Miniprotein binders against Ferredoxin--NADP reductase. Designs and how they scored, part 1

No score or structure here was measured in a lab: all are predicted.

Target 1, 346 residues: Ferredoxin--NADP reductase, of Oenococcus oeni (q04hb6)
Amino acid sequence: MDNEIFDIAIIGAGPAGLFAQFYAGLRELKTALIEATPRIGGQITALYPEKTILDVAGFLGISGRDLVNELKLQTDLVDSKTFLNSEVTNLKKIASHFEIEINHHASFLAKSVIIASGNGSFSPRKIDVPGSSEAEQSGMLTYLLPGLSEVADKDFAVVGGGNTAVDYAVELIDHDCHVSLIHRRDNFRAMESSVTKLKNSRRTNFLTPMKITGLSPKKEKLEIELQSVPDGAVKRVSVDRLIGGFGFTASSRTINQWEEFPEQFNQGFLTNEAQMTSIAGIFAIGDASIYPGKSDLIATAFGEAPTAINQAVNYFDPDRGGPQHSTSLNKKEVFKHDRIKSRYNS
Positions, changes and structure headers below are counted from each chain's first letter, unless a header gives other numbers.
F, E and O stand for the ipSAE by ESMFold2-Fast, ESMFold2 and OpenDDE, each averaged over both directions (binder to target, target to binder). V2 = 0.75 x the mean of E and O + 0.25 x the DockQ between their complexes.
Where letters were taken out, [cut] stands.
The coordinates of atoms that the task and the answers printed are left out; those that the model quotes come from them. Centres of patches stay.

## First folded at step 5 (miniprotein)

Design TX3 (from TX1 with L62A L66F)
Fold by ESMFold2-Fast, scan of step 5:
Structure TX3 (fold): chain B 346 residues (1-346), chain A 92 residues (1-92)
Amino acid sequence: as target 1 above (346 residues)
Amino acid sequence: SIRVKITVRENGKKFTIKYKFDDPEEFREFLKKAVEYLKERNVDEVEIEIHADSPEEAERLAYLVFEAFLEAGFKEVYIEWEGNELTIEAKR
């Protein structure tokens, strides 16, 4: 990036990273949150957005999606930068700073680093056919549902045979969209009730067994080229958007290529009670970290985040002092949020 | 039932083993032992295909399998899932 020096770079926008970003913001640190995927939430968003989480203190059962949304509301209260679609491809130590390389090209400097990447990176599995990159760049091919408040009577195609694709299709028809469901087989490996709902809907067109062989963005529509699996016959359809529901890919590969790579035990970065790794100035929290007596819970990661942030400050600016008393962390900006505003009827 | 197909590549040779489990706890114990065994054999590549009884079970299994392979020290773990079906590729 351009000559910016951050106090803290946080790698991974899962719940640990999001809370670390929020706490760093409360301490008024110049913070970068770096996420390889297009979305925040990490494994929660990728694997179980609709499942109920029972072991996060302060919530009597909360969905993964709602937990991520609550964490995002907290981070929106503070001044911090978030970089999505940004994979940390190298980490180097240069004099008193760390150089963070993004997507093999861009780089910036930080005084400390917090690894909050979980136990790997998760990303949507992407379609690879002629025109797919152009379709994605135009916004006509996505891997997540769009904002559903203004999509009534629009034409969507959803491609995939599993729960992700079927759930996307159900949500779209429930918002008065027309859906062409594309799959290479006539059978779907998804909840039977959801598939039955789609089959009974006049808003669903089944394009099976067919595979996508090309995508062509036009001025206002996406043209999809389809090929019949049994006989190779070609068919073309035109839609407003294509949504890929192929599931997700998980990989631990990139992290192992960093020049500054802290010591690991069982794929976790070894830390002391300060959340500091074997490399001074690099910290790890959440599922990316391991230490004697660690519990692998989201709640544990929330406690680790403030510890790592405060110890990072002690590392790069020992004279800055410790955290302020909890009541004095209340800033005027925080009170502007509607949920925090004082009573107006008393 | 959980159906598992394991394909192992070792010293240029390829072999495939198939299993079926009716008890999820039995599968969890099998996975733990299988991953450790594959690590100890110094196999180059392992591909595992898992067919679960429901998409919800496949989701839970994807999480469990990914963590088991990483904990056993596999450097590269790729998991791809859709509906009831998981495919895992692991490299030492």
Scores: ipSAE 0.012, ipTM 0.389, lowest interface PAE 8.4, mean pLDDT 80

Design a1 (from B0 with L24F)
Fold by ESMFold2-Fast, scan of step 5:
Structure a1 (fold): chain B 346 residues (1-346), chain A 81 residues (1-81)
Amino acid sequence: as target 1 above (346 residues)
Amino acid sequence: SEKVTIRIEGDSPEALEKALYEIFERALELGGEVYIEWEGNELTIEVEGLPKEALERIKELAEKIARETGVKVKIRIKEEK
């Protein structure tokens, strides 16, 4: 976070954002991909990972999960940074750069911004019980994973029964934390392998079926009041931190808090044919964008991404020129991947 | 100011995913805010920030999905907290 200046900051790691990151990397642009959730894939990962997608060119039916995996393989070919658990909470223009605030504290500087957040910003769904506001204000209740470099041997509670909660718990035990997993049912809607890993770990304590009925921040620990779902029996546990894993909300109005907020029409950011919004240097692609004749398809977003990237370059560095779309690209380091190398050695 | 709460129960993850996706897309298309919780075989979707007529349309969509996929839905329209 050394006052580094990016050429392009991409907000949202859905399919539009992932392809924009890949294409920006092919142009050798210094890029940051910023995603509020702990996972890439946006709406696909959150809502329909198993759905068969029929309308993405080049694939004869592909699951949402497999499509996201293929996009990740492309982004892995290029030198680009991805920041997960990073909600863009403010966007501000300072001279020739944009200051992007992350989680109300950290910030990035970028010469241009691509909004690829889908139909809205994703933010954590919050717990609402006595003491929850105080716990959140104290930092003892959060909804995103903390920095994991210095958390070994700490006691965490994670509440939730979906992929978000289970993934949080897995990552915490992989960093030598102790985790109490709280859920109001005995079953989890999450990957079976992840749940099995937690059940086989001595670092995991299952507090199921239980619900949280109160939170009390103490000087060094958070006291959690739990109630057994079957019989109403009350139990209290003490942890360093509680992490809510209830999934996420989507709201087009969350972005309204930005100091630089582009003009909207209906449910999207108005763009011209260059994918540029009402604010010079800020672009929008995918479901976040709207223009006459737009189709809300993943395939459409894949065409919008390179347009936005190329026009962003024209905005901040007009002397750089257009992209290199010749066979000379075969000589770049990015094409040393085994699958691509085999294809071009034939 | 009202919200609609849709509770969906099904033993098919694919049916629950379809219900979630269709309701989520429609609600956001109408300018609403969506809150989702999925635990086991039960999915809860809350939609707010829309006029009552639009919330009734979301309710109609949820009932249609229940008929087409066999999931059980319970729908309630309440005043927002």
Scores: ipSAE 0.159, ipTM 0.574, lowest interface PAE 5.1, mean pLDDT 82

Design a10 (from B0 with E25Y)
Fold by ESMFold2-Fast, scan of step 5:
Structure a10 (fold): chain B 346 residues (1-346), chain A 81 residues (1-81)
Amino acid sequence: as target 1 above (346 residues)
Amino acid sequence: SEKVTIRIEGDSPEALEKALYEILYRALELGGEVYIEWEGNELTIEVEGLPKEALERIKELAEKIARETGVKVKIRIKEEK
């Protein structure tokens, strides 16, 4: 991140953070949505993308993945910046601003902060074989999905047997990539519908049961050495990139080291009715927050997000006033999406 | 070793989700590292980086959840062979 000053830094791209980003965009605020993992959706994407959610208003049953997709479509209606694979490792107060440290190196300033990270951050579990450090340093081994706009017809290998690997593979074939799926067993411990989709795709090649025994970066491609589990036979494949899909680790240790660390009670940051924590200018929403009578529901977080955004504005720019009514939005980007039509789009 | 593995099986996604979040948030609050994998009706949670007393509290929480929700729980503490 550069010298850009944001109105609000939102930490965590789960449903609470995504909706906060969208609402902030409707108010024309400059916001940074900061996510420690390689994908939006937080715990929903990581843990239960295929789960049917019944208690989000406006949807008669929706999968976790589809809910995250709907939230992304809303953020696409507004100007928003999202930074993935970006862990907030420190938070400092400097005069009238907050300095946000990312991955122990990069930092930028924000006038206010909204904590929407649940109760921790997630980082990928890493592969350890000869050549893996060199492959990661070269960018040919990653634990995150690449930018998906220019990957069509490229060759990827994904290694892993659980939902993380299978979901990565599904996303890649949905963007016209070819995927070799590597796993030490013939069966995947992942949602049946996702595995069936991969089996029915011409873009998927199953390399099972096989284990990776070595990685060698070459000029333009990564050479992967595979060993058959039953008989030890060696095979080599060449791909543009290998993605490790072994799941993740979760830890609250980094948050506990912040210089500006708000007061906690039980598993959340204490807030008042304005969603403000014990530190002026720092707010918390969703599962990261706690107050008398709180319900830990996605629907509750959706109500908390606009409150936090509006109160953050009141904190750093009280003269800006409250949110404007619907007529002020008549010609904004909110009418750009195909499902939202103006009189002129019929 | 300071690692506990909790395997939870149940037919109710709501019960598995309750177990996941209660164990996850408690472990993270205590400063632990958590590994999670959810596959259909089976949830695996591994917690490490905590003293034995904290791991025992997490084991007790998992057992309590099993009694309250009817999910099946198998708990293993990693020991050197």
Scores: ipSAE 0.053, ipTM 0.517, lowest interface PAE 6.6, mean pLDDT 81

Design a11 (from B0 with E25L)
Fold by ESMFold2-Fast, scan of step 5:
Structure a11 (fold): chain B 346 residues (1-346), chain A 81 residues (1-81)
Amino acid sequence: as target 1 above (346 residues)
Amino acid sequence: SEKVTIRIEGDSPEALEKALYEILLRALELGGEVYIEWEGNELTIEVEGLPKEALERIKELAEKIARETGVKVKIRIKEEK
């Protein structure tokens, strides 16, 4: 039996959640970051990765993608766990801890919770065709990349026309896989350089314009039934695994079904100045939170994250005290990055 | 329950992103459940879990976006069961 207890569970890997994870790591807290989708960045990655953001302090315009990349560089400096493809389907209080249920099955414990889910809960959009449930149960249909150390020379199909599908296909060919890219149109709404890379690769087979009409798990392989969009002609292909890259489903309803559900106003969780919700030990930050005078800006969320983390510590370990000046100077990893220099060590 | 299906076609990825962003946020603000499929120059947004009057407001928003950005929009509101 596995038992794992975290100091803080952060729900949502948008900019608020990423910065909260980073700051918690600077305080040397055992932290879990839980994200329903296969990707970090939340709404930015899902909705507007290429949009220029003008109102984040310290940047004279930055794309959503580049902002998420900068936040990831910060989180990579600290020791914390990130759980992708992990929808929080229930939140329950057990004595002095919270039990976080993932995907209606797995669970773990945390001493406190930070809700950073933005304006809704996000999960991967799933294929719904004859045989899709059986394919998913067998592990031959997934919505995330497999362990990349074990995939060389395997045959994958990726279905989708956006950045998610194209990025998956690029990662797979970079790990010596063969990829059949399925899309209902002849063009892709994805980074041009990535699409060009796939077109120039001998490991990529384009199955466009085609749609999936059925899935059949067989011994060792998944058979995919495809239908040509222009003429309805049927084609079958056999692969080791199918990966769905259709984007996401967004819903506020999933959160509403938690056993520990904090009070809301105008769809945001009401907080005090400590970012604490109506339930002691549960905090909310970013667009998920609301209080008098709040601005729904990324910059505002960056200020809320340290407040929530420090107040969570006051909740579960009141004797620990507040944040220390220069605590990060004692971490060797912050001095290993090419852009960070130590001016104090001989 | 009823759902609204919004199919958007446009030559500009920026216009499709704007449409997705505005429609998704409005649907979530109203308490709806949103399904998104983005393939090439075509974006499909399905919204359910809302009363018909709320789905009509989302339809009106999609039509406004089409007028402002020049994207082509096809909208269906249908009963699910």
Scores: ipSAE 0.015, ipTM 0.427, lowest interface PAE 7.8, mean pLDDT 81

Design a12 (from B0 with Y21W)
Fold by ESMFold2-Fast, scan of step 5:
Structure a12 (fold): chain B 346 residues (1-346), chain A 81 residues (1-81)
Amino acid sequence: as target 1 above (346 residues)
Amino acid sequence: SEKVTIRIEGDSPEALEKALWEILERALELGGEVYIEWEGNELTIEVEGLPKEALERIKELAEKIARETGVKVKIRIKEEK
């Protein structure tokens, strides 16, 4: 929305950002949740979704994936917008608002900003072979799933051996696509039930152990050149699209080059007890923040989120007053919550 | 330029996570660029953009983590071309 002004822009859709979005919604604030990667849950959740988390209050052990799913269910109770594959490339102050630049070209305005980007800036690791730039520019190489409503009977290749690639492949066959799964090893290090599902499907073709050595966009198909890892034999396949699902990259010299860039210490943004950074109107929470006595726990981030939201309101609307009774939901919201619980607990 | 590749194998996701973040923090402090791939019980970390002496310090850190957490570590320093 070019003409929309948000109350709060939240940068990063990890656990801290998701809970901040939910709490802001309970206060009836208009929020934009901005995530550089193709998925909510952040880089940590993408890397180890099956890790059992023991120190989040209210759960007797929960996997990273399930925790993110529970947080998403909470955010679904409130009005908010989420922008995926959206990197904040500039942040500047214009009079009483902040202008948030996305991917070096699009921008929008917010009255305040909360940085919840976690441990550093990560991006999907990209394929770097002859023809990869042209394939990406043509839309034939992507790093996220396409819209799944019109992909039935199309041929996809997915490259990667971890949970991201396997999850992409499962989603595609569930939408009646044919999937060639490319991996440099004969085994996959992903959830065993998902791998078994792919092995039992006639829609899955395993191209292992193979690596991609070239990409060539043709008339309406992408030609993929593959090389066998053991013997170097070359094979070519044609698909409608290639989806990359392998790892992340992080850079020590990634200064966001934001015109409004708050002071940092040890890769974190310095904050005071109000979660406010060195720049008025910009806050930081979770692993993106640092202050004396901070505990690097998800539980700590959950406490920081309401503080940052409430202090952001004090910054842009000091006459609004403090938080109201946050557990008082209307009857429609209570019904929706019960329906979601019923669906997942039946 | 030279890079260090660290392959970490272990049955504990918690130990792999600890190894990841300790190595990442050190590499970023030294000015390196880090590539991460986590597949089940195997974590691969590639660090580049640093002098050989700095890459050797990262190797020493990985070996220390292996001794303290019991994960298996295989380390290779090579010029990538």
Scores: ipSAE 0.147, ipTM 0.601, lowest interface PAE 4.6, mean pLDDT 81

Design a13 (from B0 with Y21F)
Fold by ESMFold2-Fast, scan of step 5:
Structure a13 (fold): chain B 346 residues (1-346), chain A 81 residues (1-81)
Amino acid sequence: as target 1 above (346 residues)
Amino acid sequence: SEKVTIRIEGDSPEALEKALFEILERALELGGEVYIEWEGNELTIEVEGLPKEALERIKELAEKIARETGVKVKIRIKEEK
């Protein structure tokens, strides 16, 4: 266990956070980008990936998904570290550093923090049955997808009837997992093509209409107690892991529990023109921030990100030289991408 | 502060999804706290932490979506007078 110390911890991998990570990389800063969900893009990816966005400069119109993909492409040009499935459950000040608590157990140390969590932090909606707390503490019940590189031929249960559960199940079978899909109704309120894909897969078992009534961790497996709706017949299944797919709550609940909680106005963190919050060393950008005259646009967040990064540097290393832009980096490193074949990559 | 509760009922998952994404996008963009419960053919969206004028805009959006997609919506703002 060697605790890494980052220059900046960026909370939220929405467009603001992604661009902040990219710009920090251009300045050769060590950053941790921390995202509660299994995917980058924040609210865009979770809620409106196919929506055409008209108000981002440089694009006549772009889908949310394509915008996130373009931002990821930029971050891939620089040294960047992204932690997915990582909910920030507490923020503490320890001497000259901040401790960022992840999922109630792990923590990062950072010299400064940038809050880029959008209009609210996402928290998974949870199962409340006998044994659910113990199952979650053991790691056998989660609400986010696991790392998918080592899960082939493992048995998962997914519970839920909406797009979140169905999408989780599709992702798991695409990684050669076996999935028991649990829902209290025989029908799913999810994309029909995704449900059809699951029905056509040999890797999917439908446990419908059934509800979970209990969970018991057993050495290497989780035992799930199910009851048929409405007859109440009991069935038990054993899986490696249960994933709750009830979607997400977009709220300030988790942030409200932080020990270092900056001043808010109308649900946004109050900042000055330097993106600084009421707490020294903590900044906010994008829809998470508020100041007089602010517009809650992605384009606004793109301007705020470099400001916050540069002011964070002034906070933890005031003797450092001024901002270094892309022209100050190694051109071969920055411009190696196939789409940048001009005089910079040749 | 006020809150708006939007209950949406429809037999098309695509229509419920469209309603969810449009309302949630607007509410989150405005800085509201949003609570979502999707159960079968019923979708409930609660929005709070916004000024009355913002909640009224969300109500108007939900009504527009109902007209365009044919879903049934029931909207309550606690003190809309």
Scores: ipSAE 0.013, ipTM 0.352, lowest interface PAE 7.3, mean pLDDT 80

Design a14 (from B0 with Y21L)
Fold by ESMFold2-Fast, scan of step 5:
Structure a14 (fold): chain B 346 residues (1-346), chain A 81 residues (1-81)
Amino acid sequence: as target 1 above (346 residues)
Amino acid sequence: SEKVTIRIEGDSPEALEKALLEILERALELGGEVYIEWEGNELTIEVEGLPKEALERIKELAEKIARETGVKVKIRIKEEK
């Protein structure tokens, strides 16, 4: 980051932010996409990755996960930087640029800002025990399912008592994994058929009622310390990975502390038809934005993204002119992708 | 501390998302912390960190959403102990 100056900083890697990043790349803008969580996809990835979405044009029913994957493939065709685990903790205006503060210490400059953070930051509810930070840093503790084509015969622990944990466990056993399901109670608040499937599987070991009291990354395994809730007896188990399935939290506290904080209406940033907020050079799109007649759809956000990008260019470089079709991109990176190449190389 | 638990059931992911976003907006506006769990046609929202009066306002919003969208809601306000 250091002394890098971006044309556009996009805050939030949900569908709106991902498409904005792609479109900015088509305009050859130096773009940063900033996401507070370790994953792209925003609320789709956090809340309903497997749910079928019916109202995105161009797709006959697509899962949330697949939609995010398609958006990522588009973004990978353009030159832009993505910063994950990067919370925007302040925005300041310095002369003609914005200073964007990340995680209370790092900062960089951008000529304009696009707010695409949705209706709040969705992050996994995290385990807080000795060793949990180190386990997460090593990749042995995660809060989302890994790539399922690579996990057969591995040993997983899943901790949690709700649908998230139970569905993670079901998906893992369906991909030939062994799962230790850890929960502080003997009862799960999850779909009964899923719990029954886990109870009937020889791949599932129930560690209930138990709580995690410590995590120790070893060379190739994670050691989990468990304490029995009724009697305090300690047990240790070793697994390839631990997945936390506690659900998700949402908070808007950080956004409210920005020095450059645009006017809001009903928790959304008020914009005009050009996606411009009350602060010159700051734009908002998707569920983060509100204006008369707005439709709260992913499809609407896809139209808002190009509008905001083009208006941002008009703000910081008014002599650049409007968007031009990109035949040069088609001659370069677009035809290098296997899926596109197979369609256009006869 | 007290929390409100809202369980929402609906056949449309769009209706569940709308319900979630309206409840989330009100809870964050009031300064609450929100726990969300969504699987299939069932959405659970827990709101904590607010006085009972604020949790009652969130309950009223959830009931209004049920009337307007046809989703089914089950609401509990309880002391966590």
Scores: ipSAE 0.042, ipTM 0.527, lowest interface PAE 5.3, mean pLDDT 82

Design a15 (from B0 with E17W)
Fold by ESMFold2-Fast, scan of step 5:
Structure a15 (fold): chain B 346 residues (1-346), chain A 81 residues (1-81)
Amino acid sequence: as target 1 above (346 residues)
Amino acid sequence: SEKVTIRIEGDSPEALWKALYEILERALELGGEVYIEWEGNELTIEVEGLPKEALERIKELAEKIARETGVKVKIRIKEEK
């Protein structure tokens, strides 16, 4: 990536980060939302999307998944960029800007930074074998399902033993794909009915107990090297794509290595009432922040997001002033969204 | 290096979420790396990259959560090759 210049870089696409992105868009700021995982929603999406949330104002018992979907609908109304599979591995201050390093490579500059990473960043648990980086770069190794409209009769390998891998495999065979399911054990810790469905399908090839020992992209196909766990026998298979279906890794180590690392207290970045950290131009919101009297609620993070965005603007462009509250959004775009169109016309 | 593996079983999704959140928060605070797998009423948390004393603190936290919420926990601290 070339060094692009943003007004605001928001780190973490949990509820706090998503609402911050939306509000920044209402202020017509050039915004980057940076998320280490392949999905938005942070902890909710990664860990328990079906959790019923009772304490978000305006919703009578909403699931985590539905809350994230509603936040996404809001962000879709504004012009902002989201970078998934993008871990912020360093922050550096260069003159009046911050250099944002993504996946150990310098990517772009931002005038201000909002830390919304929760108690740490989540990343998909990745395969680390010879050739895995090249396979991922070529798009032949992914950690998400592809678009399912054009996958019929293609060969996929899925690696993993939990519900994620098994559910991926079920979805693929339901779309007429052939699936080689790779797991280091000969049993799965997944819903029994799903495993039974895979075992009864001629579209499923079980490569168990086996581990992946190498990946080699070859023109249109990915060659996977496997070793039998009991006897070390080597087998090679060729597929269109490999999908990793593991859990998630959570770590604060990358953040602790940043050159611009704000002061922390009791697992959070210390902020004042303006959401400002100890480093001018860096703000923190949601579970990443701590201050006297803070409540650890999603609703609290929603209030912190606009405060941080408005204070970031005061930091890098003090003459811009405050928002005109909801009046900056392009009227044509508001009319295009069916839900808003209905309310506006009624 | 050493790791701690915490297997948590409970009938309350809220109790499993609370256990996950508290253990995750403590492990990240201490600079550890956490691996999570949640399957129905069973939650597995593996913590690596910490000295033995820190892993023992995480074990103590998991035991405290079991007493307070009624979830069942099985904990193992093991040397990794």
Scores: ipSAE 0.050, ipTM 0.538, lowest interface PAE 5.9, mean pLDDT 81

Design a16 (from B0 with E17Y)
Fold by ESMFold2-Fast, scan of step 5:
Structure a16 (fold): chain B 346 residues (1-346), chain A 81 residues (1-81)
Amino acid sequence: as target 1 above (346 residues)
Amino acid sequence: SEKVTIRIEGDSPEALYKALYEILERALELGGEVYIEWEGNELTIEVEGLPKEALERIKELAEKIARETGVKVKIRIKEEK
């Protein structure tokens, strides 16, 4: 990073973190939103994007995917910085600032920190075959979809037989990729319409029934060793990237290596009424936080986010004064957005 | 160490989401490690890293969810190599 000092580092781009980023933008704060995975949305995106959510105020009913999209549209209205594929591997206090270490090597400074990482990050379930660690280190084996803006005409393999793998394959062909779909059975236990779409696409090659027995990164391509399930015959294919679609791992048994690690109770960070943890200048919101009477709802996290932002300002700049009523955005810029423009012109 | 494997079958995606969320929350609350695979109308949840009494609580929760939502559950508790 450019030796810049942020007012607030927000850890986790689930709904709590996204709303905190947006509200901070309304206060014209310089914030970094840091997300360990390649995608925003936290557990909603990972586990239940199609689930209808009924208990978020302002929506009669909304899918998880649409809720995350709405939150992103709000953050797009403000000057915000989001860092994806960025795991916070250490948090250290230096005088009145915090040093945030990313992926064991990159670091920057912030005047305060908000932990919005939920009950821990959800990570993909990983392939364990000879060469899989090397393939992952090279970036040729991944478990989540890459950025899809410039992948046209690239060759992907997707391995798995469930909704995760099939949904990945559908997204890739919709972005003009060629997909080899690897599965140990001739049938897929996934949404029927998605499987039919793949079967009707000239961009899909079915490598079934086959299992992966080895991976070998070469200079520009990944070589995949496949074994036919019925007869054991070996075949090799070369692709730009392999994506594993085996579902997800979640763990609460992480030993935190952060030098500044706040006090926990029942796997949440204890907070006071200001959302401040046991360490001055570090706050927690959403499912990452716990206090007497807390409800683990998305709606509760939306109320906690402005409190944490305003109290962080009180912590690092007590002379700044209280917040304005959500009026910090440049009106002309805001009304260029199509949805807001239509309401303004009505 | 022991693990519990819960296979859940239902024709309603909403019922499967509810089962996943409740079992995941309880397993994480108890300090377990959870592996999740969703294949069509079948959801498989494996919970590891907990003592047998905690795995029995996860089993009881899955059975309660089956009674309340009508999903079919098959549960196995096995000792690992």
Scores: ipSAE 0.065, ipTM 0.563, lowest interface PAE 5.4, mean pLDDT 81

